VHH binders against Probable aspartoacylase. Designs and how they scored, part 2

Target 1, 295 residues: Probable aspartoacylase, of Acaryochloris marina (b0c2k7)
Amino acid sequence: MNTNHIRQVVIVGGTHGNERIGLYLVKKFNQDSSLLFRPNLTTNCLIGNPQACKENQRYIETDLNRCFIKADLDNHLLGRHEEKQAKVLHEQLGPKGNSENFLLDLHSTTANMGLTLILVNDHPFNLHLAAYLTHHNPQVRVYRWTQENQENAFVSSLCQLGFAIEVGPIPQGILLASLFKETETLIHQTLDYLEQVNRGASPPLPKTLTLFQHLEVVDYPKTSNGELAGMIHPQLQGRDYQPLNPGDPIFLTFEDQTLFYEGCSTVWPIFINEAAYYEKGIAMCLTHKQDISLK

## First folded at step 1 (VHH)

Design e7 (framework vhh_enristomig)
Fold by ESMFold2-Fast, scan of step 1:
Structure e7 (fold): chain B 295 residues (1-295), chain A 124 residues (1-124)
Amino acid sequence: as target 1 above (295 residues)
Amino acid sequence: EVQLLESGGGEVQPGGSLRLSCAASGFTFSSYAISWYRQAPGKQREWVSTITSGGSTNYAESVKGRFTISRDNAKNTLYLQMSSLRAEDTAVYYCARQTYEFGDSGYEVTFDYWGQGTLVTVKP
């Protein structure tokens, strides 16, 4: 809305090394930069965690996509592999919170997320672009992860403009051609919008945007010793973005006991049973489905 | 005009110490990672140490524990404190401003400006 010219678009793949779609899209685009050419855009691609990509692992020592807190970036004593890599990316794309670059961070998930845009701020430009993308690509969902009391630690938070693209379901470490092609199409639709903006055009936008606002994370059932005590319920598995009502099944214990959702209102769970989130104590993220008015 | 000027080189005895300086001008020094490299006669250039804009440091195996890189952003100056010097440390020492070039794997670390070098000679 208020941004008249995008100086540079940066597409990051391989922030997590076992999320192969983003890595191989970046490799494809670097082999033939003409594929991303737009006359009024400068588009560059980079690999977020090259060593993790070589090893086909999420990370080497720590999760890169949790290393972008400003205080951590300024702390020279934080010297693990990903903490050093975050400082390199901050030098390339920073200072944190700038509006000069548009940053697109490519991810994949074992959860049934389809094509998801993860917004970490309320910038009007990002909301308008999300509306454009959802209108032209009905498979796209918008997840907004904003919290008034917390700085965002994701690489996508380095720039005011941009977001993460999360695609799934896909097992870690592999490629799936259908999701690869859908992600590539979404990237081109994003670049088409930015090209129109840089030409001084005003792309027609929907009056409203449907988004899923982050509410809270839910952990798996645990024993008194902190060990896993249950699994995502079969009736919930793969039902990302579908309503979860009070009293609906949420978990199945190893003793074959059904646990029920105890909230007081309907919510929309996402990132259900994400493999990388077991180590983080996240079974799912709960969201509220909202329609917001656009200006 | 971007300029990097090394100083502090000279002749030193084995086991001695020497402090190199690199004075930077023409750019926002605090925003860049800066590296020390060296080149011995007839050999290829060798990376010695890097300090990031945030102050994180890295060292080549050959100098780790003997050399200390530091920066003074108020003075736009990079330092290399060298101790326990050996004959194999004899080289011209260069400071270099880190930048990035596009390659197959995305951005690759490279260097766009180099100083003229300062000679360090460790007499056997």
Scores: ipSAE 0.000, ipTM 0.131, lowest interface PAE 18.1, mean pLDDT 87

Design e8 (framework vhh_enristomig)
Fold by ESMFold2-Fast, scan of step 1:
Structure e8 (fold): chain B 295 residues (1-295), chain A 121 residues (1-121)
Amino acid sequence: as target 1 above (295 residues)
Amino acid sequence: EVQLLESGGGEVQPGGSLRLSCAASGFTFSSYAISWYRQAPGKQREWVSTITSGGSTNYAESVKGRFTISRDNAKNTLYLQMSSLRAEDTAVYYCARGGYRSSWSPYFDYWGQGTLVTVKP
């Protein structure tokens, strides 16, 4: 990858149709492309799942943001709405593993994620950019979703450069002006960094980056029949990115029993009580907070 | 192989005191929160008290100020010191461990056999 000159930037909104901030930012930018102008790069915006956006639903038949496994993209027998749409996006933005694009994928969440960058690889360029963004906006959190020997299925995995921007908390299907404006600011700060790099400038960077490394997912308590048996504990709700210690409350059963976290060490839960993850058996993602060296 | 074994129950008169013990084995006791629950005849099982790995304590409103939970990590033992006992404290008392461990091992509840406390006038 040529990281001395990033020629093409693509911003995707509406990968999930009921995540309205990304959709309306893309619509805004498509109506006035001068808003994203930088002399040394070209920025294009597109809507990932137009039909889901029209219907204000997460997806039509299956989750688009799970359709980008290379073997699935190559499988001509996979023909559901989002599987076909993933192949279209792969042709436009890929090929996966050898794309010249820098890709921003815009998402929103019902979880208290604030402003989160979701990195699906450890490319040094992405880590340096994340450090730049966290330096200029200390509210930005960095979540690295990498697992050894496991291919990432997200649309952002089509390109080596870039990441997803996840903002919340916000209910599905609505807009919130403050988060909309914060997301727009973060996009401009990203483009400013790319423009500086393209001009041969060396933006000042901190020596370390704090990030939250993906460890595992945890499901809700369930009965022997697989039915929901409990809820996120009231003392954990909304505490995304805050420490969860062994012995802290994690769930409350419908019979009013508190279940406690039984891990061996402190973890940092995120995507707590995300509405779309109930169907996936994910109550939260557990992470480890770490500082990495950038030199 | 997680095991919890309660002891110390018996008969006492109103206003009396008892100390319950729970001997734990099969896990790193010091790393987990452990709780006391009770079940009175004809009633639902009720949470009584919890002590976290760090030593923080919580109590049900019905026992606050009368019961004291404590732990001895060197002995892998949980205690419940009960004072000012009332007829409504009559129940089988259970030591319990529960919660999420990892995605590779789903959460589980571990209960002891229970120890009977009878407050007789």
Scores: ipSAE 0.000, ipTM 0.235, lowest interface PAE 12.1, mean pLDDT 87

Design e9 (framework vhh_enristomig)
Fold by ESMFold2-Fast, scan of step 1:
Structure e9 (fold): chain B 295 residues (1-295), chain A 121 residues (1-121)
Amino acid sequence: as target 1 above (295 residues)
Amino acid sequence: EVQLLESGGGEVQPGGSLRLSCAASGFTFSSYAISWYRQAPGKQREWVSTITSGGSTNYAESVKGRFTISRDNAKNTLYLQMSSLRAEDTAVYYCARHYKSSGYLRAFDIWGQGTLVTVKP
């Protein structure tokens, strides 16, 4: 894989139509492409789900960011709005797993994620760039969403190089100027790194990277009929990336009963109480905090 | 037979101290987190304290600094040391075993019968 020269950077916003920061950053950059100019880098922006953006909804028929499994992309019988849109994006940015493009997918969340890089593979280039970004921007967190023998369904998985940027907390459907500006700064820091790589002058990197490795998802308490039976505990709300110890409160039932984390070791929950994840049966993602060595 | 049995309740004066015990039988006590709950007359059951299998402890805000939870794995016994007792601490105190897995549909699979604590002037 050619990790010494990036041919093209593609910035995708509006993969979810009610995640407005990414949409309006893409619109801003398309209005004046000189804002992203680097002499040794070609950068293009696109809107992932234009119809969902127009409607200010997460999606029209199904979640676009779950449509990029190779078998699904090849299945001409999958023809809902987002399944068709995924095939269009695959034709523009694929084939899936290519190394020709660097893909940056912009998202926002109601969870207290701050500035998060979501890595969907262990490509050394992505790990080195994540280390660079966390060194120069200490508020940036790195979440690695990898599972053995499980293909990733996200837009960001279309290319080997790149990742998603997830910013929050922000209510669905609105803009927040501080997060908008922080996201724009992070994009420019990413492009500056890629420009240095293309010049043959890769910057010095930290020897280690702290990241949060995905372990599992946790659902809300449910009744035997599958109905919601509880809420994120007040002592856990907004504590993304903070340690959750065995015996700590995790949920509060509608009958005011506290439920506790029953794991055997400390974990770091993220995407706590994300609004879009209620329909997916995800109350939070549990992670393990790791320091990895960079070669 | 899996059981939890509370003891040590009684009448105390405000500012007094009392130690509750919960004797576990029929399971590997050291492998489970165990909690104390209480229920005052006419009120809903409220969480008091938890101790994990590893010994980490947590407390409800109303009892922090006054109550201490501990366990003796060799004796299969859970304790709640209560100090600076107030009238509002009057309740039936229950111990409850957490599920081994975090299925999150239910917190507890085993409850004790309770022991009454009365704080009287």
Scores: ipSAE 0.000, ipTM 0.154, lowest interface PAE 15.4, mean pLDDT 87

Design g1 (framework vhh_gocatamig_d2)
Fold by ESMFold2-Fast, scan of step 1:
Structure g1 (fold): chain B 295 residues (1-295), chain A 122 residues (1-122)
Amino acid sequence: as target 1 above (295 residues)
Amino acid sequence: EVQLVESGGGLVQPGGSLTLSCAASGFTFSSYALAWYRQAPGKKRELVAGISSGGSTVYMDSVKGRFTISRDNAKNSVYLQMNSLRAEDTAVYYCARGPYEDSSGYTAFDIWGQGTLVTVSS
């Protein structure tokens, strides 16, 4: 079976150059590979966008994390910096959709996402690993973003096995020691699981996995002219992964009016007040909290 | 409320042309990628064409040179100009909002229209 033995674990940091925790973890591990040593794993670390990291910018010409559609990778006319870099990464980590390699993509966010695993497919291996990680690390949350027959454009989609780790809250361009250390611990816990798999052992797993299934995106209040008209409500700020009930405060207008959540059922908001999302009209993503059986 | 509303589908003869339109509301249109997908009877949904916030385009091989995707940020609309239509182009066509290029999270195609039927027959 393709998932009985992991040929290579690849840890990518600096896919976005101003997300510094992933970059400096990869630099640390590349300086001393013994820190990640497991006798039955081959683990390699790489920097996704070295030039963006050098400049402390999200990207140079276009977002690298959008460049991994198969048709784009095959298109030699797409030759901007990140489009060329995506082709290099595809040659190193591909072919796209392989199951022999495990890909871990490190990101950070200004939102209070804590330690989030972002699953872009429903591969049983990924679900079992997510369950292992949530059982051994109660700070870990699992966000699932899947849609049938839709190709994912992100670097994590190069391999069937693996996911993104999103950590926050942290401003772009800086490091926080506590979050850096928590991310490093999560990486080691992931490698411990993969080592046991490669040894032919079945790690003991919880019987259920709690995950947060993506539902929809919510925009900020806007004026009739499309201008920003309000802010995340103080009672919602930083409450990522906590229940939002119909009638709970969601926004505060500049005129000090509270706006209330008008949905029909309880939801769990995430990516609340993410800085990069203001210009795009995303105030938060809404999710449903689900428990799934692992059999 | 975030919405995508498709229009422009219909019956057309082989070799004919149609323009599909998708009107967007409830988000900052200029900052998102948009795409057209199609689903033929008994087949899986497939990407036909995509356009980035910056205007870069991608096409399925079988439609390249015949279809053109474009956007009008002032009108919050994305278009699919379909020329030299073939019977194999018969499908329901869906508009989708793509990933936000500068977002820290994995916001893939998350908003879909309800679809518009294109039938190519004589």
Scores: ipSAE 0.000, ipTM 0.252, lowest interface PAE 15.1, mean pLDDT 86

Design g10 (framework vhh_gocatamig_d2)
Fold by ESMFold2-Fast, scan of step 1:
Structure g10 (fold): chain B 295 residues (1-295), chain A 121 residues (1-121)
Amino acid sequence: as target 1 above (295 residues)
Amino acid sequence: EVQLVESGGGLVQPGGSLTLSCAASGFTFSSYALAWYRQAPGKKRELVAGISSGGSTVYMDSVKGRFTISRDNAKNSVYLQMNSLRAEDTAVYYCARDLYGSGSYSPFDYWGQGTLVTVSS
């Protein structure tokens, strides 16, 4: 697999229709393609779920970001709105698992994720690019979620090269100018790196990459009948990527009781208080902060 | 309240069979992928088998041809039929809603409590 030349960069916004930053960045770039121009790089933008974007909804019939299993893509009997849209995207960006295309999937979150790169594979190209981006933009964080023997269903899994960009905090359905501009800058920094690769350059890289490795998810406190019994503690709210030590406050019950983190070692919580995860029973994801060597 | 309740684990001799069941409640079952994971002592949790909302299946290489995942949307249940069991299949088996998590890139919505499978003579 040759990663010395990127055939095409594809920027996807609006995979979820109520995540507006990615949608409006794609619309901006499609209105004036000269903004993304680089002589040795072909960059195209597309809207993942146009109908969900028009309706300002996460999805119409099913979550688009669960439709990219190869067997489902090959199954002509799956014909819900997002299943049909996934097949269209697969025709444009596939075949699934290719290394010809570099894919950026733009998302936003109510959690204080800042500028997060979500890596779902350990491809060396992606690790090196993440190191470049964190070196040139210290606000960038890298979250790695990898599982052995598991096919990913995400739009970003269509290509081996690339990752999701998750930005926050921002309420769903709105825009925030500062975060919009920071996301746009990160996209341009990514394109600058890929342009250098296509010119045959190897930008100097840090010797190490700091990343946050996924460990587990934590649910909200619940009553005996399964009802919500508490909230993220005020001392934890917005402290994504900061250490959570055994004995630190984690939740506040509706009866004003503080619940404490009962784990045995320091962890780094992320996706704290994400609005889309309330009905899912996910209060946060716990991670380990790691420095890995780049070779 | 979303709940996943596993059953069917136990002690079985090498070459034997077990069927694991997972009963789900609190969500629109037909809209979600379901998966079976396992964790042996001292090892990481790994995907054994998954089934999408559309019925497509995935299996880890070491169980392909021996294990079969299926779902019954009318009963809100997912099953793992395990044949030709081996000592290395010994683990706690977990039912998970949404093979790839819900929402954005969150890995899991919910796990069940697990059911122990021991393959020993």
Scores: ipSAE 0.000, ipTM 0.266, lowest interface PAE 13.7, mean pLDDT 86

Design g11 (framework vhh_gocatamig_d2)
Fold by ESMFold2-Fast, scan of step 1:
Structure g11 (fold): chain B 295 residues (1-295), chain A 120 residues (1-120)
Amino acid sequence: as target 1 above (295 residues)
Amino acid sequence: EVQLVESGGGLVQPGGSLTLSCAASGFTFSDYYLAWYRQAPGKKRELVAGIYSGGSTVYMDSVKGRFTISRDNAKNSVYLQMNSLRAEDTAVYYCARELWSGTYTAFDIWGQGTLVTVSS
């Protein structure tokens, strides 16, 4: 742990403009920076996509969270609103792949994700911090999304240290006071860990971390011409992080027929019925629940 | 239904050339990263080349200068032009779509694969 000294913590809210909790937490902290003060830590907050936030929309021209490929950041021909904004953020938070800074990217979802940490790399620091957070806050879940031999395109990939916090369920465009307060508490717990690390302390950790490893996505039932033909089954709705067994109900067609999960083994679905994923052909992400040794 | 269908595999002699094609359906093709992976008998699946929605490309070191990935958004297709083929390039080649959700990116859709055999 003491091999890493965190030079700066950056908290990004409003990477998607209609995910209001992250936006208003950043606004709150920018209004009174003393709320995040730790003597051995420098913490700054910023709004990822100010125009999308002003319009209460996910994005203006393209999704900001796909604009952070190094070659794209260096490409002056990519000049859409979010492509330009990504270059601004890269100037502030880069160079891409640095390890002295910690980046926390705040998001919300219509899916019943609770408090989720989305890890896009296997850096030991991130795994240890995730274990600390899940130990002190048992409602926190860890979703690991890793791509071998591929550069990550998200704002969180600008730094090796950090992750996204995804909170839900919440309708797009609104605030929920309880979820807002839970997210703020999680941010403070994260800062407390980083402060301890910067002081040279070794926070005690559990022996293992339970995480949900990404496996694949599942699309909604479609007609032969590609139109929506069904809905998430009532018995699956809101059961994020709960086991889905072969033969369990997964979809209900508009003709009132139940479709059953036909996989070969138990999986743990998440991002069930996420509103932003309808246009992408994603009804849910399937994961495998596993334990990671922290020795 | 989101689907990727590969074609263009076959038997070629060392030093020859081959073009693989991947036809995509069921999603907004221009919004996604597409990649070619390969798996040789007894080996793990490995990334060969990828192309981002903005047009930027990545290649594994052993194919740089020999292979070229490209995309045609009007035809919902991605291609892998393979030149100066070697016996070591023998593998089943898979097309993959990078899932883009705004929060994270994932490889979630794979084609069935197309076999490339390089032998005399």
Scores: ipSAE 0.000, ipTM 0.241, lowest interface PAE 18.1, mean pLDDT 86

Design g2 (framework vhh_gocatamig_d2)
Fold by ESMFold2-Fast, scan of step 1:
Structure g2 (fold): chain B 295 residues (1-295), chain A 119 residues (1-119)
Amino acid sequence: as target 1 above (295 residues)
Amino acid sequence: EVQLVESGGGLVQPGGSLTLSCAASGFTFSSYALAWYRQAPGKKRELVAGISSGGSTVYMDSVKGRFTISRDNAKNSVYLQMNSLRAEDTAVYYCARDEWGSYDYFDYWGQGTLVTVSS
């Protein structure tokens, strides 16, 4: 099944230029590559959006982490800064869907996501590695973003093996030493697992993995002309990965009216009040907490 | 062939310190996670501390802040610095090679070294 040897591990930081932890981890590792050394792994680091990093902005013209749809990568008429950069990354890391390389994409968020693995496929290798990481670090959460009949547009979708690491909460444009160190530790734990795979070993794993399966996005309250009409409710703010029940407060309007969750069943919201998602009409992503069987 | 040889055990007073050493041979030391386990009379063997090939560490809750695991790849050795020792730390301490870095599967073990904490 071709997952018994990984040719190369690629660590991408600075896919968003104002997410500084991933950028400075990549710079640290490029300055001293011995820090990532494992005898049976080849690990390389790169900066996803160098121009956005120089300007300390999420992006220059469009969100790089939405440019990796295969049809868009093949479309030579899409020529904005990030659309061109996506084609460069596709040439370096592709073809899209390869299984020889492992891709780790580093991100940070203003939402209370803690240490999150974002899986964009259900490849058994990724599920087994996620189980390994959550077993060794119970603070790690697993968010699986898969939708029926929908291709993933993220950098991490370029390779079958790998995922994004999302860490928070952290304001845009700064570093927090504790999150920086926790992210670095998680990277090393990931590389330790991959080193063992390349040695031909076979990991004992938990029988189940707890993950948070993407269901849908929820927008902020809007006026009839499409303008923002409310905020995340104070009782929901920062409660990423905690249950949201029908009838629980979800929004507070500018006129001090509480709006309540009107869904039919309990859900687990994440990416609550993410600053970059206001432009996308995303107040939060709703998930279902699941235990899946590992064989 | 793989060998793990522990040293540094002995009798120590409560509140004292000991450093355990484990000398490894027969494999590429830098590629493997190593761990210290202990087994007290009448109890199950339990993980005390682990260190990955990359230097990441894990500790049992009761030893956090008192014990430090470290490795020296040039000397093919792993160490357990034990401070503020308590009577309940009395056990045979084993060095183990962890094939996974998961600290729940060990393919090779040392013979053990006895640590007695007593007045």
Scores: ipSAE 0.000, ipTM 0.201, lowest interface PAE 18.6, mean pLDDT 88

Design g3 (framework vhh_gocatamig_d2)
Fold by ESMFold2-Fast, scan of step 1:
Structure g3 (fold): chain B 295 residues (1-295), chain A 121 residues (1-121)
Amino acid sequence: as target 1 above (295 residues)
Amino acid sequence: EVQLVESGGGLVQPGGSLTLSCAASGFTFSSYALAWYRQAPGKKRELVAGISSGGSTVYMDSVKGRFTISRDNAKNSVYLQMNSLRAEDTAVYYCAKEYYGSGSYEDFDYWGQGTLVTVSS
């Protein structure tokens, strides 16, 4: 595979204001930029949603991480706080779909996601970097969020190169030192790879990459008038990335009734019981575990 | 809701003057630094001038001595007085509010819609 020269690395924290690890890593790096220095890289950090960070809230008016559809970015009538902020970020990071910049979007989750890379495209560079990171850090898992003929709305979709880093479990609004340090280490490992690329070196890569391909979302049980009728089953809670088989418990109703997974094949649920997804009608995302060949 | 509304842009000839105004609402104005940025065709957005909550100012080198930033806390407004305008000053000018009480002129979190300044004869 050909190596690309990365013009600029941009690390975004605080895309959601109550996801504090990314915010405070960006603040730390802006306080002392020498911490991210590599001779052949230009690395800059920015805060995605400063007002939401100030208020320690996910967002002010709408979810910033759903504002990056090209048609929405071009629509001057979309003027809510986050819609305006998305246009600012679009101008700073170049036109959507550029390949000059490498973008890391830092997030945290109440779900047991560990250290997750969220890929929104199949760019070979991103797949190779994901393989490098999973080989050198066995805690890293790769979630591929791609759907045919569907544009991605995430901040990370602004650039062809890069991805989101999702870390958890952690409650909204707080810091956890162990996840903070693990995220910082993963950022440095990413920069080390990009530095090697910019020196004209091709880092040695594994032959295969294990990833979790997005299939669908599952909503909570609801009453006929749309009210919440159940909870994630205790036997499923915290089992992100573990197999869920037909007939396994999936929900517990408020009347103490167990509901069972009625799919036809084994799946791997993730983002289980994510606090921010209650408003979206998402109890979990179902995935297929796949090994892909890189050569 | 934080809101910044710019006004005062227009067409002027080289050597002319304009005053840009930014009306702010939705936050405690006196507690935050404010800045003017501009974006010209083919260039990235750049800091033109900043003013801290305490009244300290900063300017980009090419506008020092020509532009003056000021604030009126009683009117929740920030101004950019532009003198001796040059063709290279042609840009959309944006008002911005500092992030998080940071005091940093690089770290501004809310942006107005902008006002166009064209310097041409």
Scores: ipSAE 0.000, ipTM 0.086, lowest interface PAE 23.4, mean pLDDT 86

Design g4 (framework vhh_gocatamig_d2)
Fold by ESMFold2-Fast, scan of step 1:
Order: sequence, then structure tokens, then C-alpha cells
Structure g4 (fold): chain B 295 residues (1-295), chain A 121 residues (1-121)
Amino acid sequence: as target 1 above (295 residues)
Amino acid sequence: EVQLVESGGGLVQPGGSLTLSCAASGFTFSDYYLAWYRQAPGKKRELVAGIYSGGSTVYMDSVKGRFTISRDNAKNSVYLQMNSLRAEDTAVYYCARLEYSSSWDEYFQHWGQGTLVTVSS
């Protein structure tokens, strides 16, 4: 087989407390665990940041989804709320980089991301599963965030197997029934694949996977004093996963000046105008759309 | 099934010391993170100290340098050595083990019954 037997599937909701879909899916599944039952699969759900969920805030002191660098996990001097919580999750789900567990981290976004799988590694198992999911659910997009010689800080990086599910657009702090139901369906499709793997079956896969490879982040226009100087252009707003060509409008300044994309080739922007990313200096992530061959 | 039993609480003068003990059964003790929480009247239950299976520890800022958490895997026990006790340390102290299937309110599903520590003259 391509990978080790999956000892358990762990579904994490509420890594960010104001991303309510993941929280309430975990609450639903914990109330009736029979909903996730598969005979050859052990599935458990947990809340990543219970205090942030209670307060309906992204985080209390720092972003939990940036606390999972191994050096930080080993550093007992890092003692903010989320840094302590990350160490707790690492003890339960680690060691970081294990392949016995499959980790599914549920998120939502104000950006028009639809149903997105965020892959943080090139593990063949994850690529095959992503291909299976996109084949059975054509509205699913795959975003691969990998960088050479850079460790990933996300909760989903605790295990080699698994990924984050990012759903949107949805305002922070609320639920949308249609998006909730679509996310639940995607979770069940994921569990169906894992159940087949654990019983020794080989699900049919498409020959190729279309994915959006991370290239770089773009910040908002800033004044000389570092203050916000512009907004996402109206012609770009909500155009996640659509081509952005050299010379296309990208920003509108507060003085009504249009700024144009100055890159040399077509890119595919995502996480456009995400509310939580203003504090990080991220107006969008640029990606390269590519088809990869599956082996 | 999982059981956690605390002992060692009592009345102590400011500046005094106490050692709390937690005896665990029903699981492979050496594989788990264990923690001490406390709850003072009218306040939320808060993490005091934790100890990972690998031996690293974490402490609440107000107890650093005064409290020491330790474990004895051969005895299936966790200890909290409390020195230089202050009136603000008065609380019921709980031993806890993490559980994967936690609710949004109860990340730690397995709690002991608690042991009262009173620091007063």
C-alpha cells in the first residue's frame, strides 16, 4: 500500500473561534458519533481553540494556526494561550509529521473560496484523495501551499495525511445552511475514501489533478507611514480562482486611482480581501494553475 | 475506565508549601499529557501546569518559579509541588487528562473530583 494503515481520523473544528461551520459540525458529530461511523475507520472530533469559540473570536492572544512550528512547540517559554493550546494538540496528535493519523482541519473564510482543500505537503496519499474528491465533487478546488526549505505552521501540518477544508464566502461569526451542508457532504466523501483504503480497496482515480500552487502573497497599497492606501478593485472582488492578467485592475486607491497588476504572466488570485488577513498584510495569495499527473 | 483521584489539599499559611498528588488508572499513563487546573469561587477553571509525555512542562505565569509539576510513570501519578503560596492560590485543584472527543466547552473530558487548597492566616 501507498501509506501506513490509518489508526484514526481526527476532525478539528474551531481552530479559529469565529469560523462557526467547523465548530458546529464538530458539535453535531460529537452529539451523535454514529453519523460518522465506518466499520474499518475510527473517527474522532475535537475543538482546536475552545476559548476562542466561546468568545466567537478568531483567537485570544495569537493565531493558533501559526503555532505549529516544531521549534515553537518545543519552546516552553512560548506561553500565550494559543501557544499552550498548540502544545496540548501536539501531545494528542503528534509527533509532528506522523503518518498513522489523518487530520482534517475545518475553516471558513470571507473570501470567495468555495470548497477548497489546502494541502501543505506533496504526500501522494493526499494528492490521490484530492483527485478523488474533485472528481466526485467538481466544485472542489485544491490549493497547495508548499515552499522549499520552509516548515508549515498550520494545525494540518501535525500529520502527514490530511489537509484543511476552507469554505466561503461567509461573514465571520455566522452560519450559512447551504455551505454547512456542502462541508458535511465533503467530510463524508473523505471518510468514504479512507474507509475503502483501510479495508484494502483501491478506489478508481482520475489520471490528472488540477491544483493551484502557491506563488506569493500581495499586500494592500500603503502610505509612506504604513497606513492602508487602497482597496481590492471592484473588478477583482470575489474573483477567486479566476485568471488575473498583466494589466488587469487589482486595487483602487482612496483617491480613485486604479492600480494594475504588473506581473509578467497570468496568475490565479485567491483569499481575495480576507478580513483576517488585513492584520497580516495579505490582500490576496497568487497561485499558478497546473495539472499534475497521478501515479 | 479512566479514573483520576487527587489528594494533598489543605489549609496553609501564606508562604507555606503543599504537594498535590493525582493517582491515575484505566489508561496507559506514560502516553498522555496530564495537567493541573484550579477554580477559585466565582472564576473560570484555569490551567495551572501541564506535563507532556515527553517530559516538557508548561506553567501559568503567576505560578512560574513557585510551582513544579512532575510525573512518575511507574506509579501512574502526577504531582504539583506548590511553594511560596499566596492567598490568590486559594482554589479547588483538579487533575485532568485530555480526550480526543471533546465538546466546545469541555476540552478535557477526564477530570478528578478536585482537592481544596486554602491559603490564609
Scores: ipSAE 0.000, ipTM 0.143, lowest interface PAE 17.2, mean pLDDT 86

